# Miniprotein binders against b1l550, part 68

Target 1, 279 residues: b1l550
Amino acid sequence: MRLPEELLERARDIHSEAPSHRIKLDRVGSFGLKVPVEFKGFLLLAEADVWVSLPEGRRGVDLSRQVEAIYELSNPPKDPFSLCREAAISLLEKLNYADSSGVSIRFDAPLQDGESLKYYGVEISSIASDEIINKIRVEILGMTACPCTAELIRAYKSSEIAATHTQRSLGILEVSTKAEHPDPDKLASIIERAMSSPLRTYTKRPDEGGLVIRSLSNARLAEDVVREMIHLFLEEFGHLPEDTHILAAVRSMESVHMHDIYAERSFSLDEIRKEISSH

## First folded at step 22 (miniprotein)

Design ic24
Fold by OpenDDE base, fold request of step 23:
Structure ic24 (fold): chain B 279 residues (1-279), chain A 96 residues (1-96)
Amino acid sequence: as target 1 above (279 residues)
Amino acid sequence: SEEELERLADEFRELAERLGYDEIEVTREGDRFTIEAERNGVRIRIEVEINGKEIRIVVTIEKDGRRIRFMYVITDPEKLEYYLEEIERIIKMFLR
């Protein structure tokens, strides 16, 4: 049953009324939307959040317009990065009472692994006001081998390639920039290259043996992984604005412990360049 | 190169023309150019700088007393068209 449109003439516009308390709100929106996106030839159903600020003199946000804004841009499906930026800007244009807007999109990105697929996690956002800031978070699992245990075993057995414990480790790169979102595949690649070895969706026996040997020959502490991520990031993305903020982190699910080992560094490009140049 | 900068200036001029801007001002200064245009109260300013293989694009849109600025830093020339199309779509949203 659709109510008669004539009722719109009789009904008060509740959203445009003055609120009982004149207080600005930072974010008002719809969270947990599902939007289709195209990524590397895959059609994915991504999760999206959309919001705007609300001025002190307005009771509510027109939430339907927010939803319309993102779905108009998602048909036909496009890449999530353009969608994110365009939607954030569109929200400000459509909701002219807002001084800021934001869009967040989350999905699993497919990554080719031989004849199969692996994946990494992606969360992007765009926050618009007088300027737009783009944020991307990439998470991918890899494998680490402990160099400390390897050294102990080497000393004990006098072997060139010492056995050591190996574990899955989650690498994280989060980048916030005034530029466009950095390439997610490049970010994922940086994380994988910073670890002892990548994970494989499938392994044949010779391949599995090779993967483990590679890991053992490239043993890294969690701290080593983070430092390597930063190093590789600077090589690939050093061209980004100097005020670009980065979080590089790793969570190692240590196989000999019940707890995880965690390491991180937060920095701006300007800060880290000064630090490195001072050595 | 100077030739590359001129080519980019032409591409952005054409973009503004496709969007229906008729009074397009192009200012060149060293390794930079600026395009300014106005249509129906929507003012655009596009600043482009070439630094080696890096193309920095800053777009400013002004409408109804509001200003929005966004930036691209492109290192892969093959992606330039992709971002030009995005810029065009974004400006078009304001011209509605």
Scores: ipSAE 0.803, ipTM 0.929, lowest interface PAE 0.6, mean pLDDT 93
Fold by ESMFold2, fold request of step 23:
Structure ic24 (fold): chain B 279 residues (1-279), chain A 96 residues (1-96)
Amino acid sequence: as target 1 above (279 residues)
Amino acid sequence: SEEELERLADEFRELAERLGYDEIEVTREGDRFTIEAERNGVRIRIEVEINGKEIRIVVTIEKDGRRIRFMYVITDPEKLEYYLEEIERIIKMFLR
């Protein structure tokens, strides 16, 4: 049922009133929106959140205008990174009472895996005020092989048993920068190359054997993986602004334990460069 | 190079012209240029610097006392047109 339009002139505009308690709010928005995006030839249904700040003197946010801002830009479907950055700016322009806005978009990114596909997790955000801060988090699974156990088995019976425990490990790179979002495929590649071996959607026996042999020849502690991720990140993205912030982390689902191992390092580009140059 | 810088300056001048700016000031110092223009109360300032393989772009848009500033550090020439088109769309939002 649609109500008569003339009621709009008779009803109070609740949102523009002053609130009973004059307290500013940092994030007021619409969360869990479904937006179509086009990512490297794939049409995906992504999940998005949109928000703005709310000054202490305004009771509510024009929520329909928030939703309008992102859906106007998502029809027809477009690149999620442009959508994220443009929507954040559009929100700030459309909602003149806000001093900041934000957009986040989450999706699983397809990757070619031989003649099949695999995927990795992507979450991006853009927060706009006087400046724009763009953040991207990528998560991808890889294989790690324990070097400690490998060495013990080698010392016991060297060429007779080439073995160690292997497990899935979740690699995480999170980047917050004033520049554009880094390419998620490059971030995922950095994580995979830091692991003992990548994971495959499926393998035939010769390929499976090769995968395991690769992991054994490239055995790494979780700490090694994090350090390698940082090294590779600096080679690819050292050009970003000096105040760019990075989180590099690994959660390893150890096959011989009831619990996971976790390693993490957060840093800015200028911080890590000083650290490395002092050695 | 100077030829690359001139091509970029022309690209941004054309971008501003497509958006209806007609009083476009371009200033240049070495490997850097700045474009400044105003239309319908929307002032833009686009600073571009070429440093080896990097193209650094800083865009400032001012309207009704609000100022917003964003940047790009482009290292892949295949992405240049993509970001130029994004910049154009963003400025267009402010022109209404």
Scores: ipSAE 0.764, ipTM 0.917, lowest interface PAE 1.1, mean pLDDT 90

Design ic8
Fold by OpenDDE base, fold request of step 23:
Structure ic8 (fold): chain B 279 residues (1-279), chain A 96 residues (1-96)
Amino acid sequence: as target 1 above (279 residues)
Amino acid sequence: SPEELERLADEFRELAERLGYDEIEVTREGDRFTIEAERNGVRIRIEVEVNGKEIRITVTIEKDGRRIRFMYVIVDPEKLEYYLEEIERIIKMFLR
């Protein structure tokens, strides 16, 4: 049933009315949208949030326009990074009463693993005002082997490769920058390379053995992983603006404990360069 | 190189021309150039700085008293076209 257009013309524009309380809102939008994106030849259904600020003098946001803004840009499906930036800017252009906008897009990124696929988690955002800030969070699982236990076992039994406990570890890189979103595959690669070994979706027995041996031969503390992530990040992304903020973290699901081991460092590129130069 | 900067300046000028800008001002200073143009109340400013293999692009769009600025730092020349296309799409949104 479609209401007669004549009735719509008579209806008050509730959104444009003065609010009962003149208070600015930071974010008003639609959360949990599903938007198609193209990533490395894959068509993915991503989850998206869109929002704008609301001035104190306006009762509500035209939410339909927000939704239209992102879906117009999503047809045909495009790269989620471009979509994110373009949508954030489009929101400000379309909703002239807003002084800021934001878009967040979440998806699992496919990563080729032989004949199978593995994946890593991606959450990107773009926040637009007078300037745009882009944020990306990449999460990928790897494997760590404990060097402490390895050393104990080595001391007990002379072995070229000491047994140790191994576990899945979640590596996290979060980058906030005025530049474009850093390459997610590169970020994921940094995380994997910082761990004892990557995970595999499918392994044959010899490959599995090799993977474990690699981990044992490259045993790393959670602390080692974070430091290595930072080191590798600086090598790959040192060209980003100096005010770029980074969070490097790892959550190790320790196999000998009921709890996780967590380590992190937050820094700007400027800060970390100064720190390294001071040693 | 100065030649590379000139090529980039030409490319961005062409971008502005494709967008229908008629009066395009290009200012060159050292390893930087600035393109400024206005069409139908949409003013664009594109600043490009070349530092070795790094290309820093800053785009400013002004419309109806609002200003939006965004930046790219390109270290892979193969990606330049990708970002140019994005910039073009973004500016087009304001010209609609």
Scores: ipSAE 0.803, ipTM 0.928, lowest interface PAE 0.6, mean pLDDT 93
Fold by ESMFold2, fold request of step 23:
Order: structure tokens, then sequence, then C-alpha cells
Structure ic8 (fold): chain B 279 residues (1-279), chain A 96 residues (1-96)
């Protein structure tokens, strides 16, 4: 049942009124939307948040216009990165009273793993005002092998025994930039290459043996992984604007401990290049 | 190269023409060019700089006193068309 449209003539437009307390709000939006996206040939159901700023003189946000901004662009399903950037700009165009807008989109990205698939976590956002800031966070699990224990075991049993504790480690790369979102597959690749070895969806006995041998030959501390992520990031994305901000981090579920180990570094491209070029 | 710069300028001129702009000003400063146009109160400025493999694009859209600026730093030539199409869609939002 649809209500008669003539009721609009009699009803107050609550959203356009002035509020009792004239206070600007930074983020007013619709959160937890489910939007279809197309990523690398896969149709995925992503979770999205949309918001705008609200000036002191306006009581409420036009909720339906907010939701329309992202759903109009998501039908038919499209690339989540262009959707994110375009929706943020569309919100400002549609909601002329806002001085800023934002969109966040979250999904699990499929990734080829030999003849199978695995996944990694992606969260992107775009914040628009007189400029647009694009942010991407990628999280992927890898394997680390402890070099300290490996050395102790080598000394105890010479080169006859090659062993150490290994564990899952969560690698995190987060990039905030005025340029377009970096390719998430490249970010995931950087994280995996920084680990002792990648994780596999499944392994056969010879493949599992090879994986373990490779991890032992590439033993790394969590600190080593973070440093390697930064090195590899600069090789791939050093072209981004100098004020691009990066967080590189590892949370390692160290198999011999009851707790996790964490290492991180935040930096701008300008800062890290100056640091590396000094000697 | 000068030939690459001229081809890119033609692509952006054609983009503006597809959007209905009819007085398109193109200016060149060395390895850079700027496209400027206005239609129905929507002013666009597209600045493009070519530096080796890198193409930097800055788009400014002005409508009703609001200005929005965004940029791309393209190092993968396979991505150029993808971002040109996105730029066209974004400008079209303001012309509606």
Amino acid sequence: as target 1 above (279 residues)
Amino acid sequence: SPEELERLADEFRELAERLGYDEIEVTREGDRFTIEAERNGVRIRIEVEVNGKEIRITVTIEKDGRRIRFMYVIVDPEKLEYYLEEIERIIKMFLR
C-alpha cells in the first residue's frame, strides 16, 4: 500500500527544518548497506557505509538521496573502486548542503592460489570535499618462520636438522592518498612476498614439504616482514603523491606464545624516502 | 614524447566534446597540457603531465560555487582507458 502523495502538502518536512541546537555534524549517514560489486570477474556482495557532513542550520539528512547515490551507481554491479570514488562525489553533488561526504566499501577479495582460490580482506574509502582522499586497507595471512629458534636448532644439531616454530601472521598495508586507490592485488602480493611463505588453500605432501623448506630458508622476524613490506611498497608505489600516507604492520600469532606479537610503521612517502636516503 | 602528448590532448578534447562542451581551450607547457571548458555553469579544468611512464591527471570541476579536485597517477598504460571513462562519468554527474 502506498500512501497518497498529497499528504506531502500537509506534513512538515522535518529534515529541512532548523534544529533546536545549531551544531554542525561531521558524519551523518547510512551504514551497513549491502551493495553488489564486480571484482576481477567475481560478483561479490560488499558492505558499504555512506555519509555526509550536516551544517548547523539543517535538522536532518535526506536519507533516501544518500542511499540512492550509491545504489544508482551499483546497478548494474561495477568495480568497487570506481564505485567508491564516484559515490563520494555523487553524494556532494546530490546533497548540496554538505561540505564533505564519505563512502566505505568492504569485501573479501578472491585471489588465485595455484589451481584453487584463497582470499584477502579489503576495505576502501573515499572522502570528498574540495579534494578527494582515497584510502585502502588490505589484510592477508601469511606464514613466518622464526630465525632465532632456527639458529639455535642449527647449532644444537648442526645442518642435519632444519627446524623452527612457524605461525600464521596477518600482514596489513593501509594507504591514504589523493591519487586513485592502489591495486589491492599488488598490495596483497607485497604482503605475501614479505612473509616467509604464503599460505595455501590446500597442499599435497610434496608441495607441503616444499612450502616448509622455503619458509625455513626465508625465516623472518615480524620486524623483518614490516621492513620488507615497506621496501616492496616503495618499489611498486613510489610514484604516488609525496604526501601519501602508509601504515605497514604485522600481527603474528607466534606458535610458542599465548599472545600475539605486533610490529608497525606509519609514514608518508616523503618521510620514508628521506629516512632511507640518509646514511 | 610530443606525439604521445598530442594524442592524449586529443583524447581529452574528445572527452569534453562527448560531454557537450563546444569551446574547448587547450594550452601546452612543455610536457604538460591543460583542457579548460565551460558548459551550463559547469567549468572543468583537466591538467595532464607526462613524465616517462607516468601520466598525472588532475581534474577540477566547478559548479554553483562548489569546487572539487581529484587526481590520478597512472603508471600502467592498461589502466588509462579505465580512468578516462571514470573521469567522463564524474563530469557527467555535474552536467545533469
Scores: ipSAE 0.753, ipTM 0.914, lowest interface PAE 1.1, mean pLDDT 90
Fold by OpenDDE base, fold request of step 23:
Structure ic8 (fold): chain B 279 residues (1-279), chain A 96 residues (1-96)
Amino acid sequence: as target 1 above (279 residues)
Amino acid sequence: SPEELERLADEFRELAERLGYDEIEVTREGDRFTIEAERNGVRIRIEVEVNGKEIRITVTIEKDGRRIRFMYVIVDPEKLEYYLEEIERIIKMFLR
């Protein structure tokens, strides 16, 4: 049932009314939208959040306009990075009472593994005000082998290849920059290369043995992985603005403990360069 | 090179022309150039700096007293067209 148009003309615009309490809100929007995106030749259904600030003198946000803004830009489907940046800007242009906007897009990114696929988690965001800040978070699982246990077993049995416990470890890179979002495949590659070995969706029997042996020969602490991630990040993304902020982290699901081992470092490019140069 | 900078300046001028800007000011200073233009109360400023293989693009759009600034750092020249198209789409949003 559609309401008669004559009644709609008589209705008050509730959103434009003065609120009972004159308080600014930082974020008002729609969370858990589904939007199509094109990524590396795949058409994916991503989850999206859209929001704007609300000034103290306005009761509500026109939420329908927010939804329209992102769907207009997502048809036809485009890459999620352009969509994120363009949508954040579009929100500010369409909702002129807002002084800030934000868009977040989440999906699993396909990654080729031989004739199969593996994946990594991606969350991209753009926050717009007088300037735009772009954020990306990449999460990918790898494998670590413990060097401490390996050393103990080597000392005890004098084996050329010492057995050690191995586990899945989640690597995390989060980057916040005034530049465009950094390449997520490169970020995922950095995380995998920083670990003892990558995970494989499929292994042939000879390949599985080789993967484990390679992991054992490249045993790393969670701390080693984080430091290696930072090192590799600087090599690939050292061209980003100096005020770019990075979180490098690892959560190791240790196979000998009920709990996880966690390590992280938060830094700006300027800060970490000064730290490294001081040594 | 100075020749590369001139080519880039021409590309960005053409972008502004396609967007319907008639009064385009181009200022060159060393390894940098700035394009400034205004149309129907929408002012754009595009600053481009070339450092070796790196191209830094800063876009500022001003409309109705609001300013929005965003930046690209391009190290792969094959991606330049991709970002030019994005910049064009973004500016078009303000010209509606």
Scores: ipSAE 0.768, ipTM 0.916, lowest interface PAE 0.7, mean pLDDT 93
Fold by ESMFold2, fold request of step 23:
Structure ic8 (fold): chain B 279 residues (1-279), chain A 96 residues (1-96)
Amino acid sequence: as target 1 above (279 residues)
Amino acid sequence: SPEELERLADEFRELAERLGYDEIEVTREGDRFTIEAERNGVRIRIEVEVNGKEIRITVTIEKDGRRIRFMYVIVDPEKLEYYLEEIERIIKMFLR
């Protein structure tokens, strides 16, 4: 049912009024939108949030205009990174009362695994004001093998028994920068290369044996994984602006414990370079 | 190289021309150049710095007192066209 257009002439514009309590709001928006995106040839249905700031003198945000901003850009479906950056800017252009805008987009990224697929988690955001800050978070599972237990077992016999407990570990890289979003496949690759071995969707027994042997010969503490992620990140992305902020973390679901182990380091590129150069 | 820098400057000049800008000013200083233009109250400034294979692009758009800056650090020349198209789409939002 469509209501008569002449009602617009009689009705107050509630959103443009001053509020009874003059308090600014940091984020007013629409959360949990479903938007189509194209990633590496795949058509995906991503989840998106959009918002703007609201000054103390304005009662409400034009919510239909902010939703329209992202959907106009998502038809036809396009690269989620361009969509994220462009939508954040579009929100500021369309909603001139806002001092800032934000867009986040979340999806599972397909990754080829032999003749099958696996996946990793991606969340991107763009926050626009006088400048644009782009953030990407990548999460991917890998396998770690404990070097402490491996050494104990080696010492138990005067021979070369290669054994230790292995477990799934979740690696996390989060990057916040003024430059464009880093390539998520490169971030996922950094995380996997820092682990003892990658996970596979399936293997046949000889391939599984090889995977396990590789993990045993590349045993790593959660702390080792985080340090290696940082090292590999600097090699790949050291060109980003000096104030780029990174969080590198691992949550390891230790197979011999009732609890998880967590390791984390956050830093800016400027900070980490000074730290490394002092050693 | 000087030829590479001139080619890049031409690409950005063409971008501004496609958007209808006529008063395009190009300033060069060594390994960098700046493009400035204004049309229908929309001012743009595109600063490009080349360092080896690295291309840094900073875009400033100003309209009706609002000023927005954003940047790219391109290390793969195959990605240049992709980001130029994005920049063009963003500037076009303000010209509508």
Scores: ipSAE 0.753, ipTM 0.915, lowest interface PAE 1.2, mean pLDDT 90
Fold by ESMFold2, look of step 22:
Structure ic8 (fold): chain B 279 residues (1-279), chain A 96 residues (1-96)
Amino acid sequence: as target 1 above (279 residues)
Amino acid sequence: SPEELERLADEFRELAERLGYDEIEVTREGDRFTIEAERNGVRIRIEVEVNGKEIRITVTIEKDGRRIRFMYVIVDPEKLEYYLEEIERIIKMFLR
């Protein structure tokens, strides 16, 4: 049933009124939307949040227009990165009372893994005002092998191939930039290459042996995994604006401990270049 | 290169023409150019800088006193068309 449109002439426009307390709000929006996206040939159902700022003199946000902004752009399904950037701009165009807008989109990205697939976590956002800031966070599991224990076992057994504890480690790269979102597959690759070995969806026994040998041959401290992530990131993405901000981190679920080990470095491109050139 | 820059400038002029702009100003200097145009109260400014294989694009759209600026740093020439299509879609939002 549809109510008569004639009522619009008589009803108060509650949203456009001044509020009882004239306080601006930073984020007012619709969270947990389901949006279809197309990512590298896969149709995925992503989760999205959309919001705008609300000035002190406006009582409410036209929430249906927020939802329209992203759903209009998601039909037919499209690349989530373009969707994110375009939706953030569309929100500002549609909701002229807002001075900023934001969109976030979360999905598991498929990645080829031999003859199978694996997945890694992606969260992207775009925050628009008179400029746009694009942010991407990539999380992917890899394998790490402890070099300290490997050296002790080598010395004890005088073995050519060291044994050590291995564990899953979660690698994290988070990038905030004025430029377009970095390619998530390249970020995931950087993280995996910084680890002792990638993880596989499944392995046959000879391949499992190879995976373990790779990890033992490439044992790394959590601190050095982070350092390698930064090195590889600079090689691939050093072209981004100098005020681009990066967080590189690893959380290692150490198989011999009751707790995780964590290492992290945050930096801007300008900052890290000065640091490296100083020695 | 100068030839590469001229080709890009023509490509962006054509983008603006597809959107219905008919008074398009192009300013060129060294390794950069600027496209400026206005239609139906929607002013655009597209600044492009070429440095080797790196293409930096900054787009500014102004309508009804609102101004928004966004940028791209393209190092893979194969991605250029993808981002040009996105830019065209974004400007079209303001012309509707």
Scores: ipSAE 0.766, ipTM 0.919, lowest interface PAE 1.1, mean pLDDT 89

Design ic8
Fold by OpenDDE base, fold request of step 23:
Structure ic8 (fold): chain B 279 residues (1-279), chain A 96 residues (1-96)
Amino acid sequence: as target 1 above (279 residues)
Amino acid sequence: SPEELERLADEFRELAERLGYDEIEVTREGDRFTIEAERNGVRIRIEVEVNGKEIRITVTIEKDGRRIRFMYVIVDPEKLEYYLEEIERIIKMFLR
């Protein structure tokens, strides 16, 4: 039963009251919303978080307006990147007491693999204040082959293509920029190309053999993968603002160990260009 | 090219016109142009810089003493229309 609207005249607006303690909050919002998005012809149900800052003189945020803001923009469903940017801006416009806002959207992105699909993980955010900062994190699995073991076996058997251990490795690219979100498919492609080989959802026997041989012929350390990711990133996205921040990482689920090997580099475009130019 | 810059300036001017701005100021300087306009207390400033195939767009919206700035760096010309439409939608949110 809906309460009579006339009650609103008698009820205090709790959110607009002065708080007991005048303290600004950085983020107040709704987390774990489900919003429809369109990506590459797929309709996906993405997870979303929305928030704004709360000034010291206001008791609460109008959370219903936050939810309305993102759902208004998600109907009809649109690409998650535009949704993220537009929603962050809309939150500031609708909640005029806030000095900052943010939106985060998470989904699995479909990627064509022959007649099947594989996927990669996407997390995007837009944080708005006087300026907007966009962030994207892409995660995709690939395969690595160990060059160290390959070299040992080569030395032992004098083989042109030496056997080695192979494993799944998770590649990660996280980009924070004042520009628009970088293309997620391009980021995923960079990660896959930095690996020894991509993963396949399905393999026929000849294809599987070829995939493994390719991996063995392109053996890479976790460190090699990260460096290759950075190199390929600079080639593709070197046009981004110089203050763009990047995290390139790999987590290799080593098949000969119970633990993972992890490597990362955090950098700005300006920083890494200076580093490379110095060599 | 200067011709491409002029075409872009016209396109952004048309965008402002579609948004109902009537006093549109266009300033050109080298490989850059700036569009400034005001409607119903909503001031927009669009700065566009062209460097080869790269188009850098900076949009500033001012309303009720608040300013918001956002940027695009477009290297694929096929995506220009997509971002123009987004910019238009964003500005429309402030004009409501």
Scores: ipSAE 0.810, ipTM 0.931, lowest interface PAE 0.6, mean pLDDT 93

